VH-VL binders against Sulfurtransferase Alvin_2599 (rhd_2599). Designs and how they scored, part 3

Target 1, 107 residues: Sulfurtransferase Alvin_2599 (rhd_2599), of Allochromatium vinosum (d3rpb9)
Amino acid sequence: MVNEIDSESLSQRLADTEDVLLVDIRTPAEIAQGMIPDALQLPMHLIPIRMSEIPKDRDVVIYCRSGARSYQACAYLMQQGYGRVLNLRGGIIAWARHGLPIVAPEG

## First folded at step 1 (VH-VL)

Design f01 (framework fv_firastotug)
Fold by ESMFold2-Fast, scan of step 1:
Structure f01 (fold): chain C 107 residues (1-107), chain A 121 residues (1-121), chain B 108 residues (1-108)
Amino acid sequence: as target 1 above (107 residues)
Amino acid sequence: EVQLVESGGGLVQPGGSLRLSCAASGYSISSGYYWSWIRQAPGKGLEWLARIDWDDDKYYSTSLKSRLTISRDNSKNTLYLQLNSLRAEDTAVYYCARSYYDFWSGYFDYWGQGTLVTVSS
Amino acid sequence: DIQLTQSPSSLSASVGDRVTITCRASQSVSSSYLAWYQQKPGKAPKLLIYGASSRATGIPSRFSGSGSGTDFTLTISSLQPEDFATYYCQQYGSSPYTFGQGTKVEIK
């Protein structure tokens, strides 16, 4: 079972705590159009190669455009022993729809 | 080591059916991978036929979907392809192949050796 | 269906040569979901590159991929004797998955 979190709950957790890592698994072209502040950019095709960059001792919220790709990324990571991953339900679309901050990547 | 071994090829009659098997070893087909069947007619290029995902979602070539069935048996760690209403142009080497777990991946990281199917009277 | 056209269909080269093979798609390939394979006579294809530019495990650094949208390239920087083979591109950005017609790399 993949655990999920919605945009409002995530926004409150980010306001209250420093122990959550955001991971954006979209393509570089999608990320260039805007991302959630401070997210680690980890395109989905690189997860098998770069998953060691994801901590196991913190809550990690994985997101994509709508939540579909990141749901399956969470399922994969759970199989690999990452027990603290959560899917952002509705993805960056729902995040933006709630009026929450979106930034251009620093590049 | 990942191995895929196809079987079930040989000489078949036009209008008949074939059922190919692909035995996987070195990993479980019930884990988060995807599997496809791909064929290659003599002297020609590669043609994708069908894909089955670890969650049993199935995808088929548009030209062949009415004649193809892809399935799997997790207890035997084996994939299957059934092709009905065989024609001479179905003569080909048939490969099974694994897609790595990269979510949108339809690329194939490991291939079987292939099994030759000849459709002739 | 997305059609992939490889250029050239065949080429002759010598050991040590730099070889480039192009793959052009009839429509944009979503998210650069394009792979390259090597096939030797009587053998199954072997994955070289996926996601347009990511090298598969165990593939020598002389193989590289690049491109996006409709134009993709496979480069072999210094051709070795074992590299004489047929090379195929494949898109997986949309269903059905499709392959290019192949490029045969022959010894000069």
Scores: ipSAE 0.000, ipTM 0.535, lowest interface PAE 10.8, mean pLDDT 84

Design f02 (framework fv_firastotug)
Fold by ESMFold2-Fast, scan of step 1:
Structure f02 (fold): chain C 107 residues (1-107), chain A 121 residues (1-121), chain B 108 residues (1-108)
Amino acid sequence: as target 1 above (107 residues)
Amino acid sequence: EVQLVESGGGLVQPGGSLRLSCAASGYSISSGYYWSWIRQAPGKGLEWLARIDWDDDKYYSTSLKSRLTISRDNSKNTLYLQLNSLRAEDTAVYYCARIYGSGSYYEFDYWGQGTLVTVSS
Amino acid sequence: DIQLTQSPSSLSASVGDRVTITCRASQSVSSSYLAWYQQKPGKAPKLLIYGASSRATGIPSRFSGSGSGTDFTLTISSLQPEDFATYYCQQYGSSPLTFGQGTKVEIK
């Protein structure tokens, strides 16, 4: 079962602990238009190649546009031994809708 | 060079409406930032009014939401703010600004010079 | 809404002094998304610090920010003549965006 977190809960956890990694799995074109600050940019199709960049020893919140693709990505990562992944329910759409910060990617 | 230039201020009548423009140059307003309107009444602090995000999502001050409309025209690289049902309390310098998010991004926030709106009869 | 309260509302200082301004939030600020701005009379605010502790491009090293959660500080380590201004904190961790009431740093 894929664990999920909503925008408000994620925002609170980031404020309280600074121990969560965010991973944006959208396309480079989508990410270029804006992303959640400090997210690791890891387009979905590259996950099998680059999943070693995802830590196993802390919580990792995976997000996409609406939460559908990232749910699938979390399921896949869990099958690969990544037990600390969570899906951001509603994706960056819900994050933005709640007025939470969005920034340009680095570069 | 990145610049924001506000226009549309001046003397307006109570009960009327205003439409402010913010022309951006040196970068695209659709490029992954959120853009805000902020005002400052004479001698007072800063008050956030509205934000428009890269994907056209719009957010408003709770107290002013019914009177405010934020919009943009990407082809003109221009932001707009419309404020209806004007009151004397709306007298302020109105700024457009790009509000910075946190990260390892090496850039600085940009503010326009501001445009004064005076609401009086 | 997150309310930001700055202390002090004003202070008098001399060139070379260390100045500290505090900003307290009524609720935890997400991801330490807190900025500090400098405003001189007749001018737009200028970004000094973002993300609570990151200096904006071109800002002198004498300006530093710190803090997380509900308590944040701006420090000017050796005040210069051009630093006499009003300083504002602002959170951008949640909507609506909110500013502190400002702290005026004036000549002693």
Scores: ipSAE 0.000, ipTM 0.492, lowest interface PAE 15.9, mean pLDDT 82

Design f03 (framework fv_firastotug)
Fold by ESMFold2-Fast, scan of step 1:
Structure f03 (fold): chain C 107 residues (1-107), chain A 120 residues (1-120), chain B 108 residues (1-108)
Amino acid sequence: as target 1 above (107 residues)
Amino acid sequence: EVQLVESGGGLVQPGGSLRLSCAASGYSISSGYYWSWIRQAPGKGLEWLARIDWDDDKYYSTSLKSRLTISRDNSKNTLYLQLNSLRAEDTAVYYCARTYSSGWYGFDYWGQGTLVTVSS
Amino acid sequence: DIQLTQSPSSLSASVGDRVTITCRASQSVSSDYLAWYQQKPGKAPKLLIYDASNRATGIPSRFSGSGSGTDFTLTISSLQPEDFATYYCQQYDSSPYTFGQGTKVEIK
């Protein structure tokens, strides 16, 4: 059972200054085209190596392009003991279609 | 709610210049999207003209590049298209449309279009 | 430039029919960056399908897209009265973006 959050609900939680970590698991080429502000860049293939960067004591929203890859990433992380991960339903496509902020990555 | 409204169409003489505006509301043109101009001559198909990115990079149709200028004014949340050296073949409905970054999911919002007629 | 050719240029169909429109690219479209649009007279085009097979928000399930490389297909599984329109494919893999010539779906 993967918990999901939609773009409007996530936007509200961020506006309320909740302690939420965003994680972008897309490829570097995809991220270069734009990302959600303040997201941790963690390409999907590196999750098994870098998952220690993901906290267990706060909510973590994982997103990709459309929500499919990040759904699988959340399922994997839950099996590894990360009980506070949520999938961004519809991914950055749904986020953008709602008119929500996208920025160029730092670097 | 994202809306795009084109203006500036009408009758223009051959050899003249055209400046179209596309006013966006419900979303900032300075954030994460690419904005394009597309035209459609009467009874014909769609022709892409130009794109401007959130970081002000500009791209043009190869056949029209020398005659086109795309620009934007973030403070007015408005896009512009200028077409010079007008010909009868430039008669068309001109649309503005957006794509998410790099055009990678097609044009999801379109304006209603503005008709440009090039005639004496 | 990538040229897109649609087939057929027009077709006549009845409500309830299965309609198939094909789009062929003159060179491979990478990453399936291919969209389909519906346009009704006097209206702007409406996005139906993006990335070859993903249905846009609010688009009925009777619309589906498939294909990759140079050959793409739009299918309407059971044509409804509101589906009589002109349909366009578009590639966004390379600049300039290009559209097919359009396929007009008319009532029989």
Scores: ipSAE 0.000, ipTM 0.549, lowest interface PAE 14.3, mean pLDDT 83

Design f04 (framework fv_firastotug)
Fold by ESMFold2-Fast, scan of step 1:
Structure f04 (fold): chain C 107 residues (1-107), chain A 119 residues (1-119), chain B 108 residues (1-108)
Amino acid sequence: as target 1 above (107 residues)
Amino acid sequence: EVQLVESGGGLVQPGGSLRLSCAASGYSISSGYYWSWIRQAPGKGLEWLARIYWDDDKYYSTSLKSRLTISRDNSKNTLYLQLNSLRAEDTAVYYCARAYEYLGYFDYWGQGTLVTVSS
Amino acid sequence: DIQLTQSPSSLSASVGDRVTITCRASQSVSSSYLAWYQQKPGKAPKLLIYDASNRATGIPSRFSGSGSGTDFTLTISSLQPEDFATYYCQQYGSSPWTFGQGTKVEIK
């Protein structure tokens, strides 16, 4: 069972300066078109190789375009011992529809 | 360099329909950007018409949505716009343009194709 | 829909002048998601500024943008002959995306 958070709740937690890591698991081409500020860029296919970059001692919100791929990523990470991962329900699409900040990634 | 080339303009009759094409080169339309149609009547300002994402997520101008259809063919790297029930006020240069998926500003534009609606 | 109103609708200025164009939104533009474009006669628009204040690649430093909420400004610090054009603001803070009516800059 994957825990989920919606865009409004995540926005509130970030506004309250909570220590939350955002992880964008979309493709590099998708990320190049815009991402949630300060997200760690970790394309889904690289998760098995780079999962050590994900902390276990704080909340980690994983997102993709719509929430489907990131749900699967959260399930995989929980199976690997990452108990504090949450899926962003509705993905970056729902985030954008709420008028929340999106930035071009810094290269 | 991203390049967009519109075609399909010309003289059309009131009450008819219009189908425009926008051929993209230098970048795949299936890799994530929103692609839009924007028009400009002679001597007037810019009016956004519709946008489409590579997975068929579509949005339309509120005033024109009943008359507009935006579509694409990823294999041809081409965008399409269909406008029905043409009126004289639809006379304009029609542009296609690329926008970042969620950021919505247009970084590349085609040169435009002129559509004249008259008898 | 967010409506954008530009002021002035037209202006005439001399080379070297400071030119200011304003764009007022009917509602607050989320995250300052506002862009400015330059359009020369017979040509497609060209992106100048995005996210209210970021200059697009290759755009001269004399162009600058500022503002947030409902009030935005494009400034040309020292007008050059090639700056004859119509300038448009555009918001992308909410759908549908909308443009201002344009400001024509005529160089004396």
Scores: ipSAE 0.015, ipTM 0.643, lowest interface PAE 7.2, mean pLDDT 87

Design f05 (framework fv_firastotug)
Fold by ESMFold2-Fast, scan of step 1:
Order: structure tokens, then C-alpha cells, then sequence
Structure f05 (fold): chain C 107 residues (1-107), chain A 120 residues (1-120), chain B 108 residues (1-108)
């Protein structure tokens, strides 16, 4: 059962300064085009190696381009004991379409 | 109803320049969509030319980069393409098209195109 | 640059036929970043398929896309009169974005 959050709900949680970690699992080339501010960059193929960087004690929203890859990433992480992961439904596409903030990886 | 209307085509001389416009209606070009220019020579296939992000960042075809400038005017809801040092091989229908996804380069809405003929 | 080669370059078909068009990439296309378009004479291209297999809004179910890596296919399961057109594949994995040369589907 993968829990999901939409762009509007996530944007509200961030505006309310809630303790949420964003994780961008897209490729480095995709991330170079822009990302959601403050997201941890963790390309999907590296998740099995670097998943220890994902905390278990706070909400973690995983996103990709459209939400499909990140849905699978959330399912995998839940199997590995990460019970507080959420998939961003619609991915960064839906985020951008709603005019929500996007930054360069170093900005 | 999203509509894109290209203008600025016509007969131009070799060595000259062209400035094409794409007027958007039914949505705001500042709303987070991305836009490309694509051309098609008579009887030939499609060639991608340039893309502009809603933030103003630009990307160009490597073979034409030195001759192309893509730009936008949000107040007029209009996109532009400037092409310099025109040659007969630049004869084509020029389309503007919307990229509906942040990190993609596929095109969900196209204008009808404007014909540019480079000839004396 | 990633070059896309379509096969066949043209074909003749009858209404009701199953039509398949193949698009081969010179390099692997990541994350299925491949689209298909339909173009009728004198008109702009129309998006049919994106992300290799997702149908665009309003596109009939007889159109389907499949494939990954270097080999992609567009299938029209039962050709209709309005489907006689030229079809193009396009990759958007890397810049510059490139199109195949096109496949013309003509009435037999």
C-alpha cells in the first residue's frame, strides 16, 4: 500500500514549515534541468546503496518525473522498513504545472 | 482551448534573417509550460530547433545554435524565434509547440505553422 | 546525437488492417522518453503516444506504443480511414531532440 500526496497538499505542508524531506530519484540529467527546492538528490538506481540517507523518523516524499518510478521506489523502501515514505502523485510534472517553486540543483 | 498561431514567414533572401512569432491563447505562457520551435522542409521530416523554459532558460539544436535565438514576451503571451544567415536549406514550415511536461521534450499542442521560403 | 530510423519508410494498407511501425534508436533511450506523432498533409503533427506507451488525451485505443532501449513500435490494431497519414517517432532523452524520418501509411 503506497501512500501518496498531491502537489497542492505537499506545497501546503512545506508552507506550514512541517518537517518533510523531499527526495528526487530522477537521473542527474533530469535533476540538472531543475528540482523541487531542498530535495535530496538520490537517483533511483542508487537507492539500494544509499537508502541509509533516508530517515525513518520523519515523513519523506519521494518524487520522480510523473510519479511512476517513485511509486515503485516507495514500495521498495517500505519493504526495507521505511514506513514513512509517500509518493508525490504526478511527480515534478504536476508540481511545475501548478506553478510551484523549482530551482537549479545548486540554487 | 489552447491555440498557437505562428506569423512572420514569407519570402526572404539568402543571407538575411527572419524573426518568427508565436501568439498563444487559451493559456498563459508564464504558467509553467515549455515551448519549442520545430521546422519541416517541404516533403521532409521534422527537425527540432530550440526550446525555452518558463523561467527563460534556453536550449538549442547544436548544428544551428550559432544562428538561432529563442525568446518570449510574457506581457504579449508571445514566443519568438530569430534565425540569421539564411540559406536555401532553411526553407521550411516553422511550428511552435508546447511541451506540457517539466523534464520532457514531446509536444502536446502545435501551431499550424508558417512557411519560410529562402530564395531570390 | 541519437538518430532514429523508422521502418518501413512507407506502406500500403487497407481499412481493418493491423499496422506496425518500428523506430530504432542509434543509442539507448532512457526512461522510455519516446513519443509518436501523426501528421496529415497540410497539417501540424498530432501527439499520439508519449513515454513509449502512454496514449495522449483523446487518442483512440487502437493506437498503442511499446518497446524500450533502442527498439520501439507503434501499432494500429484496426486501421480506420482517418488513420492514413505520416507517423513520426521522437526521442527526448537527450538534446538535441530528434525525430525519425517518418513512415507514410497509404491506402491500398
Amino acid sequence: as target 1 above (107 residues)
Amino acid sequence: EVQLVESGGGLVQPGGSLRLSCAASGYSISSGYYWSWIRQAPGKGLEWLARIYHSGSTYYSTSLKSRLTISRDNSKNTLYLQLNSLRAEDTAVYYCARDWEYSSGYFDYWGQGTLVTVSS
Amino acid sequence: DIQLTQSPSSLSASVGDRVTITCRASQSVSSDYLAWYQQKPGKAPKLLIYDASSRATGIPSRFSGSGSGTDFTLTISSLQPEDFATYYCQQYDSSPYTFGQGTKVEIK
Scores: ipSAE 0.005, ipTM 0.580, lowest interface PAE 11.6, mean pLDDT 84

Design f06 (framework fv_firastotug)
Fold by ESMFold2-Fast, scan of step 1:
Structure f06 (fold): chain C 107 residues (1-107), chain A 121 residues (1-121), chain B 108 residues (1-108)
Amino acid sequence: as target 1 above (107 residues)
Amino acid sequence: EVQLVESGGGLVQPGGSLRLSCAASGYSISSGYYWSWIRQAPGKGLEWLARIYHSGSTYYSTSLKSRLTISRDNSKNTLYLQLNSLRAEDTAVYYCAREDYYDSSGWFDPWGQGTLVTVSS
Amino acid sequence: DIQLTQSPSSLSASVGDRVTITCRASQSVSSSYLAWYQQKPGKAPKLLIYGASSRATGIPSRFSGSGSGTDFTLTISSLQPEDFATYYCQQYDSYPLTFGQGTKVEIK
């Protein structure tokens, strides 16, 4: 039911400058320790009140620490009419293990 | 959401060849993951055979690599396993599975239902 | 190649029992790259645990994994009727990927 993308595939799409929005649904404390560059910070508990910030006309990759919470978030968003959300399989853990860029939040 | 269905099994004779298919639905095999073939002889354990990365790179079990070819057809969203010079010990249920991973290798989820290959004269 | 040996090869248990299955590797498995699967007769294996201790989505909390290095354990805290099956460990630290020989959990 939920479409998924792995870290290597996502990295390739970003390298090809595809129009993809990344959404980090972890807690502010987790995000403060590092995030994928340019991700929208949208903690999971705020999704019901901030989901209008998620576009419906482009691919949106939702991620968390390991991929479990973001899988549930994608299922919820799909029920709310967001047909182009994808779960980042393995989350930021898999992203980091592949040596892919992680940055401190701006500010 | 991802389903894998194997086909191409049956009775084959020693010295022959087989070509197994694995039709994927619910996910494009070119979009991510590794995709693997695993077999299980009757009453025995599991043996990993080969994998293909979504980019096309292939990896093989060292003991079988001279007899195996893993391939894919992205337009049909289908994986293939070609096994040559068949022997009685190749009798097994053959599974295809999606390989999720960290770093360079991983675990299998989902699995197909399996297809039985019997090599007998 | 990393060889995995499971202990016991089979066991008989009753509903409600705590069941422990051990997987021993012939050399150290780095970063807990070990998974556990359940297989019922005539069916494909089902992922239970990956990363030595992470439960797969939808897997009941009675299943838990632990261990590191060469010694790994799968525990079923209170065996249910649907848990009678064969269990396999699998390492993914190095290629070729290898599985244990399996542990059959039978009804007493």
Scores: ipSAE 0.000, ipTM 0.535, lowest interface PAE 15.1, mean pLDDT 85

Design f07 (framework fv_firastotug)
Fold by ESMFold2-Fast, scan of step 1:
Structure f07 (fold): chain C 107 residues (1-107), chain A 122 residues (1-122), chain B 108 residues (1-108)
Amino acid sequence: as target 1 above (107 residues)
Amino acid sequence: EVQLVESGGGLVQPGGSLRLSCAASGYSISSDYYWSWIRQAPGKGLEWLARIYYSGSTYYSTSLKSRLTISRDNSKNTLYLQLNSLRAEDTAVYYCARDLEYYGSGSYFDYWGQGTLVTVSS
Amino acid sequence: DIQLTQSPSSLSASVGDRVTITCRASQSVSSSYLAWYQQKPGKAPKLLIYDASNRATGIPSRFSGSGSGTDFTLTISSLQPEDFATYYCQQYGSSPYTFGQGTKVEIK
């Protein structure tokens, strides 16, 4: 079962300074158009070779555009032993609709 | 990088039918995007025709939905547009395009195929 | 259906010129859901601007969009040789998603 979190709940956890890593699994072209601040950029196709960058000892919220790709990514990571991954329900679309911060990625 | 290549255009008699294909590479059509078909008559503007989501949900231009069917084959990473009961007014370059939302809902298009010409003539 | 009318239908300009293209909607476009595209002869359209004012990835800063409601503008601040093309606006605030008739920017 993939655990999910919505934009409002995630925003509250970040405001409470909880130790949460955000991971953006979209393509580089999508990320260039805007991303959630401080997210680790990890395109979905690279997860099998870069998953060691994902910690197992804190919550990790994985997001994509609408939540579908990141749901699959979370399911895969859970099968690989990553028990603390959560899918951002609705993705960056829902995040933006709530008026939450989006930034340009730094070069 | 996303690349879309349309095929299946050509000369068709009025009243005939045609199936267009759009082969995607560099990105999976089973991802969480909509994919659309858009056409452009020679020397004219653009007209949106139909879109499909990875889940299979379809949306059509109301004036054309009785003559168009959009579909996809995820295993071939290919989109299709079936056109039926063709008329001279259907003569156009047909494009497939990635249908994108970033801030709220909408249907704007960030990657386009090269287009395929359909000519309806006797 | 929302109809989009572009002005002018065509214009002649020189490299270095400031070019302004307007797009007027028959009804208010919700949330400024309006995009601009560039199309060169024999090529597919290229997305320039979305949500009225946001530049798409890789689009030079000389392209800018503005407007809300029924009146929208695309501006090219200093026209370059590669900018001679036809430009289209598109609204996506209401289905069906409609395009303007296009504005052709020609060499003077």
Scores: ipSAE 0.000, ipTM 0.515, lowest interface PAE 12.6, mean pLDDT 82

Design f08 (framework fv_firastotug)
Fold by ESMFold2-Fast, scan of step 1:
Structure f08 (fold): chain C 107 residues (1-107), chain A 122 residues (1-122), chain B 108 residues (1-108)
Amino acid sequence: as target 1 above (107 residues)
Amino acid sequence: EVQLVESGGGLVQPGGSLRLSCAASGYSISSGYYWSWIRQAPGKGLEWLARIYYSGSTYYSTSLKSRLTISRDNSKNTLYLQLNSLRAEDTAVYYCARGDYEFWSGYYMDVWGQGTLVTVSS
Amino acid sequence: DIQLTQSPSSLSASVGDRVTITCRASQSVSSDYLAWYQQKPGKAPKLLIYGASSRATGIPSRFSGSGSGTDFTLTISSLQPEDFATYYCQQYESSPLTFGQGTKVEIK
């Protein structure tokens, strides 16, 4: 079963300066439109190749547009031995609707 | 063993302010965990009010946010709750509790104080 | 907010009975971030179960939790005299934290 976190809970956790990695698995075109600050950009199709960049010793929150794609990514990663991945429920849409920060990716 | 002891309850006038203390022993409140206030009106269920993370970050119940302040004094290892503009519906037993978490995405209360009764009446 | 509804609100049981209490959420608690507490008259709540099914330290094996999504269950496999109390579920999936209204387990 995939563990999930909502936008408000994630925002509180980040405000507490907890050691959390955010991973944005959307397409490069979607990410160019805006992303959650400090997220690792890891488009979904590259996960099998780049999953070694995801740590196993801290919590990792995976997000996409609405939470559906990242739910599947979390399920896949758990099968590959990544026990500390969480899906951001509602994705960046819910994050934005709660008025939480979105930044342009560094150019 | 961690223990929490609430104090500051009693009879309070409507329109007044409530200031409660929660003295912690056996663990430093600045060293970890979430620290919360929860209340329970007579014959009713539990209502979460506010929390402070060991780093100092605070968060409040949306329905009471304008009337609540959670704070702490690390040197006294004590938590505080201030509630303003008191009404009869604020009559309750007020608990402080330690919040433990699994993946830092939420917390459950593993240690509770015994509670302090607050009665708001004229 | 996620609203939690417990069923039944009260029940009467005898020592040795299997007791089942249900907690239903208005929205999915998909991470299974659900806890159960026991509260005796005049006392603070005591944590029984967290993560829907993990038993807290010192809690007897007759207490078990199960369920996922929107439906969760606390089971007491063989009710003991000290188990007559009010039981509460709590979700910690979504802010703000919310509790069910409670289920009172009374002597039959």
Scores: ipSAE 0.000, ipTM 0.576, lowest interface PAE 15.4, mean pLDDT 86

Design f09 (framework fv_firastotug)
Fold by ESMFold2-Fast, scan of step 1:
Structure f09 (fold): chain C 107 residues (1-107), chain A 120 residues (1-120), chain B 108 residues (1-108)
Amino acid sequence: as target 1 above (107 residues)
Amino acid sequence: EVQLVESGGGLVQPGGSLRLSCAASGYSISSGYYWSWIRQAPGKGLEWLARIDWDDDKYYSTSLKSRLTISRDNSKNTLYLQLNSLRAEDTAVYYCARSFYGDYLYFDYWGQGTLVTVSS
Amino acid sequence: DIQLTQSPSSLSASVGDRVTITCRASQSVSSSYLAWYQQKPGKAPKLLIYGASSRATGIPSRFSGSGSGTDFTLTISSLQPEDFATYYCQQYSSWPLTFGQGTKVEIK
């Protein structure tokens, strides 16, 4: 069963300076439009070859546009032994609608 | 929760100028979004006017660029639109609206609008 | 500029009816970057659909969007009293941003 976190709860964890890694699994074109600050850019199709970049000893919140692709990514990662992955419910769309920070990766 | 409240409308003389305000609450206007002004003449459709990004980049309707100035005051969390050389055709309800980042320029939050009437 | 033409410009319908509104673009809309809004008299527009087919948060399931390229459709599967309003499409695939002229849905 994939664990999920909503935008408000994630925002609070980040405000509390908890050790959480954000992972953006959208396409490079989507990420170029804007991303959650400090997210690791890891397009979904590269997860099988780059999953070693995801730590197992801290919470990892994985997000996409709406939460659907990242739900699948979390399920896959859990099967690969990543027990601390969480799906961001509603994705970056819900994050933005809550008025939470988004940055351009170009700065 | 994001809330936008426009003000500054009313009766204006042709040839004058107007400055509209949009007070935002529930979100800092300097963080991560694009902010636009959109107008609607009585009984007509919607017309996009101008956008300001969190990084202060500004974009304007080509037909109105010479008459429009969009700006913000981060300390007041307020957006502004100034329109100069007013004409009767500028009579409209003016909305401020938030759009998503990058290419996702659909509007998820709107203010209630402020009516500007340009009398001749 | 991409011009959006809605059809019909107005329609009369009864509660429970299936209502279909079309939006045709003068040029292809890339990536299905098409949104739909509902506007009631004296009120600001409200986002219903974005990306041609994704419902905005809190929007009832009776609202659905479909289409790609130049032809898009908004469907209300069972019209409710609160749905009598004007509906607008908007493209965001090309500069400048443009809206359709609107479709007014009136009670019979």
Scores: ipSAE 0.000, ipTM 0.548, lowest interface PAE 13.7, mean pLDDT 84

Design f10 (framework fv_firastotug)
Fold by ESMFold2-Fast, scan of step 1:
Structure f10 (fold): chain C 107 residues (1-107), chain A 122 residues (1-122), chain B 108 residues (1-108)
Amino acid sequence: as target 1 above (107 residues)
Amino acid sequence: EVQLVESGGGLVQPGGSLRLSCAASGYSISSGYYWSWIRQAPGKGLEWLARIDWDDDKYYSTSLKSRLTISRDNSKNTLYLQLNSLRAEDTAVYYCARVSYSYGWLDAFDIWGQGTLVTVSS
Amino acid sequence: DIQLTQSPSSLSASVGDRVTITCRASQSVSYSYLAWYQQKPGKAPKLLIYDASNRATGIPSRFSGSGSGTDFTLTISSLQPEDFATYYCQQYGSSPYTFGQGTKVEIK
C-alpha cells in the first residue's frame, strides 16, 4: 500500500534536517503559483522518462495539489521498484492551510 | 480507454428518491483519483453536485448537500449518486465525470459519461 | 462559494472571426485551477483548457486560455464552423466546484 505523511509530520522532518527529497508532480502552471521549498519539479507526465532522478536509498515525499495524483504516482513508482516513496496527504493545499512555507520556483 | 456509463434515469415521482449509477471501465476506481456528478436542466447550464475521492472523502454542492449522497463500490467499479426529496427542478441530464490519466494527469473533467436523463413529474 | 460570471452570455459571429469570452470569479481562484469546456447540443461537455492556459489533448491551437486570480479569458483566434457551441468556465481551486453560466456562440 502507499505510505503517506501529513503536512505537520513532513514539516517536522524537514526542520530536523532529515535527508528527504520533495518531488512536486503538478503542472508547470501550478508550480508557477508557488511550491514547497527545495522540491524537485517533476510533472506527472514526465515520471516514466525522468524517474531515474528519484533516489531509491532515501525517503522521497511526492506531492501534488490535493494528494490524489501523487498517491497514484507513488503507486506507479513502487511498482517500478522505488520502495521509499511517500505521498503527502492533502498535498500543497493542506501544506498552505497549515501556514507552511511556499516559495516561487527558481528561474 | 477509460469509459463512464451512467444509468438509472427515467421518469420518477416528486418526493421520491433517485439512485444513479456510473460504471467505469478501462481501469480500477480503487487505484486512486476522484469523480464528480454534474447535472444540466433542459436549456440551462452546468451544475456541479458532488465529488468522491479515491480515499472516500466526499464533497457536496452547498445548496444540495442535505439531499445528496455520493458513494462508490470498488468491487463493481461503479460510482453512485442518490438524490432524495425529488422536485420538478431536479429534472436534468445527469453526468458523471473524472479527470483523464496518462501520467499527465488533469484536475479538470476530461472524461465524461454520455449522461442519463431524469424527469421528475407526477 | 466562488461565483463565476461569463461575458457575454451570447454572441453572434462569422467563420474566421476572433472570439473572446471572459470569466470573472467573485474570489481569487487558487493556483489558476480554471477550465474551459465546449458543449454542443445533445452532447456531454468537452474539455478545452485546464489550469487556465493549457490545451487539452487534441484541442486545436486556435483555442487559447489566459488569466489568473479573478479574471480569465478564452480566445478562439479564427472561428471554424465546428466551433459554434456553448462555452463554460469552471473553477476547481476550492469546493464547491462552480461553473459559469455559459456563453452561446451562434452563427451570425
Scores: ipSAE 0.005, ipTM 0.549, lowest interface PAE 10.6, mean pLDDT 84

